# Designs tried in a protein design chat: VH-VL binders against q9umr5. Part 115

Target 1, 268 residues: q9umr5
Amino acid sequence: SYKPVIVVHGLFDSSYSFRHLLEYINETHPGTVVTVLDLFDGRESLRPLWEQVQGFREAVVPIMAKAPQGVHLICYSQGGLVCRALLSVMDDHNVDSFISLSSPQMGQYGDTDYLKWLFPTSMRSNLYRICYSPWGQEFSICNYWHDPHHDDLYLNASSFLALINGERDHPNATVWRKNFLRVGHLVLIGGPDDGVITPWQSSFFGFYDANETVLEMEEQLVYLRDSFGLKTLLARGAIVRCPMAGISHTAWHSNRTLYETCIEPWLS
Key: E = the ipSAE of ESMFold2; O = the ipSAE of OpenDDE; V2 = 0.75 times the mean of E and O plus 0.25 times the DockQ between their complexes.

## First folded at step 3 (VH-VL)

Design x8 (framework fv_nofazinlimab; at its last look DockQ between E and O 0.01; V2 from the best seeds 0.00; counts 0 for: pae E 12.8 > 2, placed apart)
Fold by OpenDDE, look of step 4:
Structure x8 (fold): chain C 268 residues (1-268), chain A 122 residues (1-122), chain B 112 residues (1-112)
Amino acid sequence: as target 1 above (268 residues)
Amino acid sequence: QVQLVQSGAEVKKPGSSVKVSCKASGGTFSRYTISWVRQAPGQGLEYLGYIIPLFGKANYNEKFKGRVTITADKSTSTAYMELSSLRSEDTAVYYCARYDSEGLYTSHFDYWGQGTMVTVSS
Amino acid sequence: DVVMTQSPLSLPVTLGQPASISCRSSQSLVYSDGNTYLYWFQQRPGQSPRRLIYKVSDRDSGVPDRFSGSGSGTDFTLKISRVEAEDVGVYYCMQGTLWPLTFGQGTKLEIK
């Protein structure tokens, strides 16, 4: 039998968004128990990410307990960050494949429709004024806002991304790294035509330097310091990078070719 | 507008069980975690446990060694606390309190029930 | 379990004068997310507890600004800048960081 699959949605999403993915899984892996977690749907996805992590933790624990062989996680967009944090705080998770589906794993720094809705009077160049305030950090988007021009503010004010990345020292960094390293495989999916994740390389732990030049994962300080285990995972062959062009952000979970190429191989 | 309304006072014999209800109104019940706290006469507050109605999951203070059972009915937006093997020391006002999922750091115990007096006597 | 120790346990105060209550935890209340889940509750005679402060220093809506919370790690303080007659009651600190949740003994505020 196939391992259960747990799906975590992204910003402003719901379980309905994954109807095609469920169909694909059912067709290719009959009998797979797929659970799309309907937590923090719609506007509720704007809640602080740590709150979401706690909520999702409560939901996945019973599923994991009933699946001693392990489970797979498919986490879309913002959900990918939630899942990474989840795996960092859980010392007893049994995740085989962690599939990060077009997630801003290294943060977000770009003007998107989402930002316009939340901050209609703000541009990306000025969003740090909001996001790196206590008020701003009450919004999930700000929890992973990563302004390359205000690194000091990011490091000091980011209440989520800077911590799970180990970019800011904290007492749980070692333990979180240990927990995260329990994953069997980290499958990173994204692409240049995403249109939302900015830069799109963030889905592969790439990101801007101070000059907005995109550096790859291996050039990132978090990798070089192995602050949360990326270097270790890569060394053991546990990281899979699956870039794909021609896919918009809202289509990652409904593209059959993407599923067959980047998702299905890791659901066994 | 948000209210937690608890059931009425109870008088029980030692060794029996009591079940207190807490009906929530003015919000979406599934968003909440319901905690139970008790207070013996003239004493402080003691935490019993909580339930996440959405998940049907409850956690308990181990001090009660399995005597406490917390349940919830989503259809009626009601949480229940049952305490078995009652002792005189269990005489207290029992409170339910809400944890709203709006914020992990802002939502604990923002609303309380009016309390239910449970008297255990021979 | 985390032990919450309040001081003083009895607090007689003259109207209009300030009051201060201390709460000490046996362990750090800083959670893994960096937040400190320390709360202050007020319980007036014959009433249910009411939350005044959350996350050490954040004041609930409707709570007068004469109430303030402060502290970090294991040491916390609730202050009332000018005590009023309606402030009579018992005040509790509570930690929500570590399981199980625990309360302080309570501080009984009375008017002299």
Scores: ipSAE 0.017, ipTM 0.508, lowest interface PAE 8.2, mean pLDDT 91
Fold by ESMFold2, look of step 4:
Structure x8 (fold): chain C 268 residues (1-268), chain A 122 residues (1-122), chain B 112 residues (1-112)
Amino acid sequence: as target 1 above (268 residues)
Amino acid sequence: QVQLVQSGAEVKKPGSSVKVSCKASGGTFSRYTISWVRQAPGQGLEYLGYIIPLFGKANYNEKFKGRVTITADKSTSTAYMELSSLRSEDTAVYYCARYDSEGLYTSHFDYWGQGTMVTVSS
Amino acid sequence: DVVMTQSPLSLPVTLGQPASISCRSSQSLVYSDGNTYLYWFQQRPGQSPRRLIYKVSDRDSGVPDRFSGSGSGTDFTLKISRVEAEDVGVYYCMQGTLWPLTFGQGTKLEIK
């Protein structure tokens, strides 16, 4: 039989958004237990990411306990950051495949349509004034805002991303790295036509330098210093990169070719 | 199923204000964007702005920004549009319409209210 | 603001004959996600507008298949393959790609 699959949604999602993905899994892996976690839907997805990590941890513990051979995670958009934090804070996780589906793993630096309604006169160059404040860090979006032009503010103010990336000193860094490295495979999925994740290479741990030139994962300081285990995972052959063009942000979980190419092979 | 019911017709003097309500039923109101559109007699449609009740944030067409206020009350599933400093050219039918943010961009203005006639005359 | 220009503004049509309405935008309506947010609405006399078509060519539920949308970039068309008496009204295109949302002037469809 197939390992159970746990699905973690993104910002403003509901479990209905994944109906096509569930159909594909049922077709190719009949009998697989798939759980789409319905926590933090709607406005609750704006709660601080550490609160979301705590809630999702409580939900996954019994599922993992009942599956001693392991589970798979499919984590979409903001949900991929929640899942990466889960892998760091859980000393007893048994995740084989962590499938990161168009997630802003190195952060976000883009004016999205979702945010234009909240900050209609703000541009991405000014959002750091809001996000790098105690008030701003109460919102999940700001927990992974990564302004390449205000790196000192990011490193000081980020309550989530700078910590899980090992970019700021904290007492749990060694334990979190050890826990993360227990994952069997890290499957990175994203593409140039996503339209929301900015830069789209954030889904592959790429990001802007100070001149907004995209540096690849292997050029990032967090990779070079192996701050949370990326270099170690790559050296083991445990990182799978599966880019695909032509897919918009909201279509990653409803594209059959994407599923067959990038997801299905890892649902053992 | 979704239904948008607006408040009744209003007759106003120039220089006064009007507040039109739009009550939503069905679906999850906090996930909607409620937009306001008007239509002067014999004329086309003109967009005023919207509110996202989840964030409590409104955005306005620049033409109206100093005169229009759009609000929402999540507890009653009701959006409001207030237009101040009324002029005779503000005489129009005012519609609310919705966009469901979890309907993936396919939901723009899929449901409309019945319209509220606002007449501005001396 | 994106200017939406409809042609014709008045369209008398013989019952059972085809009708075609053009809509042109002053800027590309292709959004950063690759989708084109171009809509068509019908307003029958005395009624609220009703959405017919979203994303250029996708027909709403309950809209007869004699209505079709097409186009790309800046040029769009609504076609009615055979006009019925119930089709009388004003048709509007709207763009949802760029702020603020803007409508065409309307095309009044009348039976000759």
Scores: ipSAE 0.007, ipTM 0.406, lowest interface PAE 12.8, mean pLDDT 86
Fold by ESMFold2-Fast, scan of step 3:
Structure x8 (fold): chain C 268 residues (1-268), chain A 122 residues (1-122), chain B 112 residues (1-112)
Amino acid sequence: as target 1 above (268 residues)
Amino acid sequence: QVQLVQSGAEVKKPGSSVKVSCKASGGTFSRYTISWVRQAPGQGLEYLGYIIPLFGKANYNEKFKGRVTITADKSTSTAYMELSSLRSEDTAVYYCARYDSEGLYTSHFDYWGQGTMVTVSS
Amino acid sequence: DVVMTQSPLSLPVTLGQPASISCRSSQSLVYSDGNTYLYWFQQRPGQSPRRLIYKVSDRDSGVPDRFSGSGSGTDFTLKISRVEAEDVGVYYCMQGTLWPLTFGQGTKLEIK
């Protein structure tokens, strides 16, 4: 009856983090088949994002094939970027709702405990030296590192985010746009109290300019050029924005009010 | 101080395989990239490949792809290089060398193991 | 693969005199991040290689100031201002810009 739900976790995460989310779905949509993908868990989440996309693609194909009426994706943090790429590389996906839980859709430029663990002596202003090197691009977090003070390096060196956002040309761009536009609804969730995703508006396709002033989605070249279909999706009424204050990064999948307000309405 | 200590010399028959170890001490092993380089007697240096122990990702020089396998055991801070289908031309000293991702260019091959002599003879 | 060509391959030098080693790459070593990943290593007889220079011209801690690196793009030089007896060994350049990492063929420095 209810469409199956596929859940993709984030950086240093695993299926256990979604215990509360599964309970909420079971309460409001009993009988829903929910698959939390147990790929790239924990430290494996640091593997290059294109490698993760390939692995998750292989896992979602049989699930989508069994659900002719469609599926929903719930993709948390870094997982939202994996799902962005999945929707672009799959010619035949049948995703209805793509629910992005606080994912850095335009990239990340902020100091976090995860970053300090991996690069303890580095500050956000210096990470471009590491991330935009050949060695840095072997780490998933560097695949979406977006230093607004070195935008030319980001555009030239990013092996993932700049390409899926259409910020740098790619031979597959037209096909990726066509595939992404198959999605029924793009549900964007995030908020000012996240504390990890910087700027938090990255979850809504906003990002810093060179002065660290946030420009919202409609001011981005990606949107204005309709590089992968955001302008088209907005025009057809397919983009849902659901900002919520008071929620920290690790709480998006375990807050009942958030679930009822932003997720539940999109799980037909 | 950072130190890389390799296993002892090996003598192998043609067609067999050899597995050389490289144990790291000091620093944070999980953040290293451990590379393998070989040197035939009286010859230059030749790059084999690397592993990022943190998530077990290895990559190989195409010349050796299909017969070299690089692995790591995080619990013992040890990287391994296994070379199969050995030929006399594989007789060389095999070195491990470190790259610390946080050091960027400053830590690229800044520490090397002492080398392991692998001799392939009948 | 990037071909790294060193010259000379054999370098006999009188003690106290300067020595110079050239390293040329088959294509530019400037990476998209603006850095040039060119390294110099010294291998003394019976020892593991030791890094002397990283990023074209930066000297490693403990490396005497008589060693200097210079160059750009495809043409690089390692200089020793005054050769000492302990400098005997083989010197290698290496590029880290393009996969796979490649080394020059080595320059053997020996005292006349």
Scores: ipSAE 0.263, ipTM 0.711, lowest interface PAE 5.0, mean pLDDT 91
ESMFold2 (binder alone), look of step 4: mean pLDDT 89; pTM 0.910

Design x9 (framework fv_nofazinlimab)
Fold by ESMFold2-Fast, scan of step 3:
Structure x9 (fold): chain C 268 residues (1-268), chain A 122 residues (1-122), chain B 112 residues (1-112)
Amino acid sequence: as target 1 above (268 residues)
Amino acid sequence: QVQLVQSGAEVKKPGSSVKVSCKASGYTFSSYGISWVRQAPGQGLEYLGYIIPYYDTTNYNEKFKGRVTITADKSTSTAYMELSSLRSEDTAVYYCARGLWSGYTPRYFDYWGQGTMVTVSS
Amino acid sequence: DVVMTQSPLSLPVTLGQPASISCRSSQSLEYSDGNTYLYWFQQRPGQSPRRLIYKVSNRFSGVPDRFSGSGSGTDFTLKISRVEAEDVGVYYCMQSTHFPWTFGQGTKLEIK
């Protein structure tokens, strides 16, 4: 009787990383069908996000069709951005709870080991030169690179995040907003000790201004303009914020207290 | 606690069929696939096929030429492997193994049943 | 079918010493998704295969850190840094990149 759960992983990740999450769900909601999508694993997680969205869309369609009562999405890190786009491009999704585990919803601006592996000599202040090129936009991490000191370049060059957030115009923006608003609950999870997502408030639609001062969701233009429905969802009581300290980036899917506090209540 | 419990040993005559069961517990049955693997006495492991119960999708090793049929009963959380036209060469321990989906195929093979000895002799 | 070749087939080892098992595949095990679906399993006498390693180098939960996997493409290695008495058994490599999934012949590890 519980709705099926679809899990979408993050950068350089795979389905087996979610073994603890599956155990928690089985304990609290026995009988729940959980599908962890093993698409774009490992190095393939670097493929452009729109390519990933198409692949994940093909994978979720039969699962949603088999569950007319609805499904839940649990989307980790970069996977949260894939799920954002899925909810917008699918005219017929039946998602109840979209649970976003430490995903950079407003983008990323921080040095990480992943970026050092890809661009060993680059600093966050110089990555805009690579990421906002056509070549750079062929890498998923550059699709959500958001340099607050070069916001004009981000708005012009971002092929994914600026469009899905309604920060740049797109012919499909109105239908994407309508589709996204069909979601039952938007559950945002993240915290100050993540260590990878920078700023960590990006998981809650907060982000840096030009002085690297974090402005929260309600101060963002995308919220104030209701570009893809955040203001409407908040007014409906459909946005849940669940910050938790003490959790590192790779532990969001394996912490029992986090699961019981932030995830379990939204798995009907 | 995840467990896969298989049916008991069988002795069969050449030309007959055998149906081995694998009852799953401790997890949501439809969230995982079930693979079947066999091992002849003193020999190595050989893959037979799999089922993904959620989709009712199967795939079989061509070596078994339509002799193998894998099914699942979601109401009892039980997978079955039926092998027909039995030969003495089919004498083996048959194992079921749980697999997490990867590209809609079961992979990772994290838990195995205890095995079912099938002996084919006249 | 992908042929998996293990060496050695018999591995006598002194307690406390390291052990190494090689596995070679007849074609690359890198799948189109960028993953390499190469596994290692241990089978103790009279028991079912037990999980050890997945995707070349990742240990399954509960597997001691003295077990490690490495390799790429067609050449893979399982290492045991310090062999213990409980490690006696047959070790199998397996691939699930190309259907049908195939196993190596097995390596029998015995204490000298």
Scores: ipSAE 0.000, ipTM 0.473, lowest interface PAE 13.0, mean pLDDT 89

## First folded at step 4 (VH-VL)

Design gd1 (framework fv_mavrilimumab; at its last look DockQ between E and O 0.02; V2 from the best seeds 0.00; counts 0 for: pae O 10.7 > 2, placed apart)
Fold by ESMFold2, look of step 4:
Structure gd1 (fold): chain C 268 residues (1-268), chain A 123 residues (1-123), chain B 111 residues (1-111)
Amino acid sequence: as target 1 above (268 residues)
Amino acid sequence: QVQLVQSGAEVKKPGASVKVSCKVSGYTLTELSIHWVRQAPGKGLEWMGGFDPEDGETVYAQRFQGRVTMTEDTSTDTAYMELSSLRSEDTAVYYCATQYYDIRTGRYPFDYWGQGTMVTVSS
Amino acid sequence: QSVLTQPPSVSGAPGQRVTISCTGSSSNIGAGYDVSWYQQLPGTAPKLLIYGNSNRPSGVPDRFSGSKSGTSASLAITGLQAEDEADYYCQSYDSKLSGWVFGGGTKLTVL
């Protein structure tokens, strides 16, 4: 019998957006209980990520309790950051596969339509003035905004990403790392034709240096310090990288080849 | 204000086809997705198919696949549903309805409906 | 058989509360798909009453409310009025059928 699958959506999403992914799972793994969490949909996805983490935590507890053998998480875009935080804050999670579907795991530094909707006169080079303020941190997009040219502001102002990455000291750092390391596999999915995640390598814990040169995961300080467990997971053989070209940001959960190649093998 | 005005009632013989029109006002058809739902006399609502803007294609309910064609003419903001090989059990009121992604709530409601077109299939 | 199951009828007296159930499965409501409710007065087109499980569009009185839990949803109508006499349909999406599905409908009679 298959472990239950929990799906956490992204910015301006709802459960309907994942209908094709659910169809693929029903076809290949009949009998699998799949739940797309019906929370923080549409405009509500702009609420602070810690509020979303708290709400999603409450929703996953009964699902995990019904499945003592474990569950899988498929977490899309912004939802992948929510899920990574869940793995850190939940002492009692039983997640086997955490499947991160084109998520900005090291942050975002790029123009997007939803950023233009919120901040119509801003460009990526000056958005730090808004995002690295207390007011800006009330929006989910700013919770993972990562300006490589203002790293000091990022480290001081980020209320979410800098904390879950262990880039600032906090009293829960040891417990969060321990909790995150209980995951069975971390499956990283993304690709160069995404068009939204910037740099797209953020989905693989890569990111810009100050010259906008992309450094891979193994070159990142958070990896080298093993601040939340990436180095330990990689050494354990628990990190799976599954890049795929030719997929736009909104198509990751509706591409059958991507599903069969990168997702299905991990839905035991 | 979005309004959907459908073509008038039709009486058809078994084996014929029917084409129902749905004129959209207040928005353009390029901004809305039209779906078709029918209701046999004394029976419930049955989704037949519609244009899915996320997929960029028309999808049909399995039981109508092969008998139904749904088209749109964006120059006149008119959607059409054609049902062929009519049977007496196809006697029903046929509704067009809009579907759109409500970014405020993250939902896909069928929020505007046409007045309905009665199609009677009688031998 | 309808994919979403509703009672065929329900009745209540003016001023009372009535609840209409909508029972689905793991491929529709249980998968996390939202539920919408439609009111249909005799001889008229359906009218959107509730969407996104619990949201009321403009012009729908607050005595109509919706909720969803597990594989089921409910429409509650308080302060029943004569004009509430109608047919009520729930609606969701189903991943096994790859399409939108409606409940079989519930006839509400106001006594």
Scores: ipSAE 0.300, ipTM 0.724, lowest interface PAE 4.9, mean pLDDT 90
Fold by OpenDDE, look of step 4:
Structure gd1 (fold): chain C 268 residues (1-268), chain A 123 residues (1-123), chain B 111 residues (1-111)
Amino acid sequence: as target 1 above (268 residues)
Amino acid sequence: QVQLVQSGAEVKKPGASVKVSCKVSGYTLTELSIHWVRQAPGKGLEWMGGFDPEDGETVYAQRFQGRVTMTEDTSTDTAYMELSSLRSEDTAVYYCATQYYDIRTGRYPFDYWGQGTMVTVSS
Amino acid sequence: QSVLTQPPSVSGAPGQRVTISCTGSSSNIGAGYDVSWYQQLPGTAPKLLIYGNSNRPSGVPDRFSGSKSGTSASLAITGLQAEDEADYYCQSYDSKLSGWVFGGGTKLTVL
């Protein structure tokens, strides 16, 4: 039998958004138990990411306990960050494939539709005044806002991304790294036509330098320092990068070609 | 954790200028949106202006345009409000305050306030 | 002259319910902009009490509630206590003035 699949949604999503993915999994892997976690849907997805991590942890623990052979995680958009944090804090998870589906793994810095909806007239160059304020970190989107022009503020004020990245020192950094390294495979999916994740290379742990030049994963300090295990995973052959063009952000979980190429191979 | 500490009381003649300071602590000035509100003795609150994150610039109330200047010194984490051509009607307690952004409606209430600075304008 | 209109004063006995009204226009409350409420104790700076029409910041008791309808908003205080004696101000945004506006304030006396 196939290992159970747990799906974690993104910002403003619901389980209905993954109806096509469920169909694809059922067709190609009959009998697979797929659970789309119906937590923090809609506007509730704006709650602090640590709160979400706790909620999702409570939901996945029973599922993992019933699957001694392991489970697969498919985590979409913001959900990919939730899942990475989840795997960092859980010392007993049994995740085989962690599939990060168009997630801002290295953060977000862009004027996207989501940003325009939340801040209709705000520009990304000024959002640091909100996201790194005393109240900004109460919103999920600010938990992974990564302003390359205000790195000191990011490192000091980010209550989520800077911590799970090990960019700011904390007492649990070593343990979190150990826990995250329990994953069998890290599958990174994203593409240049996403339109939301900015830069799109963030899905592959690439990001802007101070001049807004995109650097790759291997050029990032978190990789060079192996602060949460990326360098180790890569050395193990445990990181899979699957870029695909021609896919918009809201279509990653519904595209059949993407599924067959980037998701299905890791569900066996 | 955020504290706003304002400069001391001022006494000015009509026609003079006054510059009130507001030092932030707990967080840096660049992390905050500072606004200014005044209150005449026994009267209500009046918004004067402040940095608007949506506009990405300092916005002044129409009543004070041309007479008020709001500036920031990030090196000292201090915000300033200068009011020129003072009149007796400008006698008031002046407050600096930070915004709270409600993402649901895109509005900005003020959640942290300084202790206020009394400015007296008299001949 | 305040853009938002409040009654100058209201009073109530301990344990009673009091309501403070805030009347705006089509360019502020009537345009759909949120209303916030502030409490100002004598000799102190204002304190945020309600935001987004009906939301309470941390530390604000649930006996304080806010509502909005049409061009008006209302602050309700149940179980009135002696420490509630203060001035209360409503606040909104005015599209015509392109700025935030306050009510004239209401003095609440606890009898």
Scores: ipSAE 0.006, ipTM 0.486, lowest interface PAE 10.7, mean pLDDT 92
ESMFold2 (binder alone), look of step 4: mean pLDDT 89; pTM 0.921

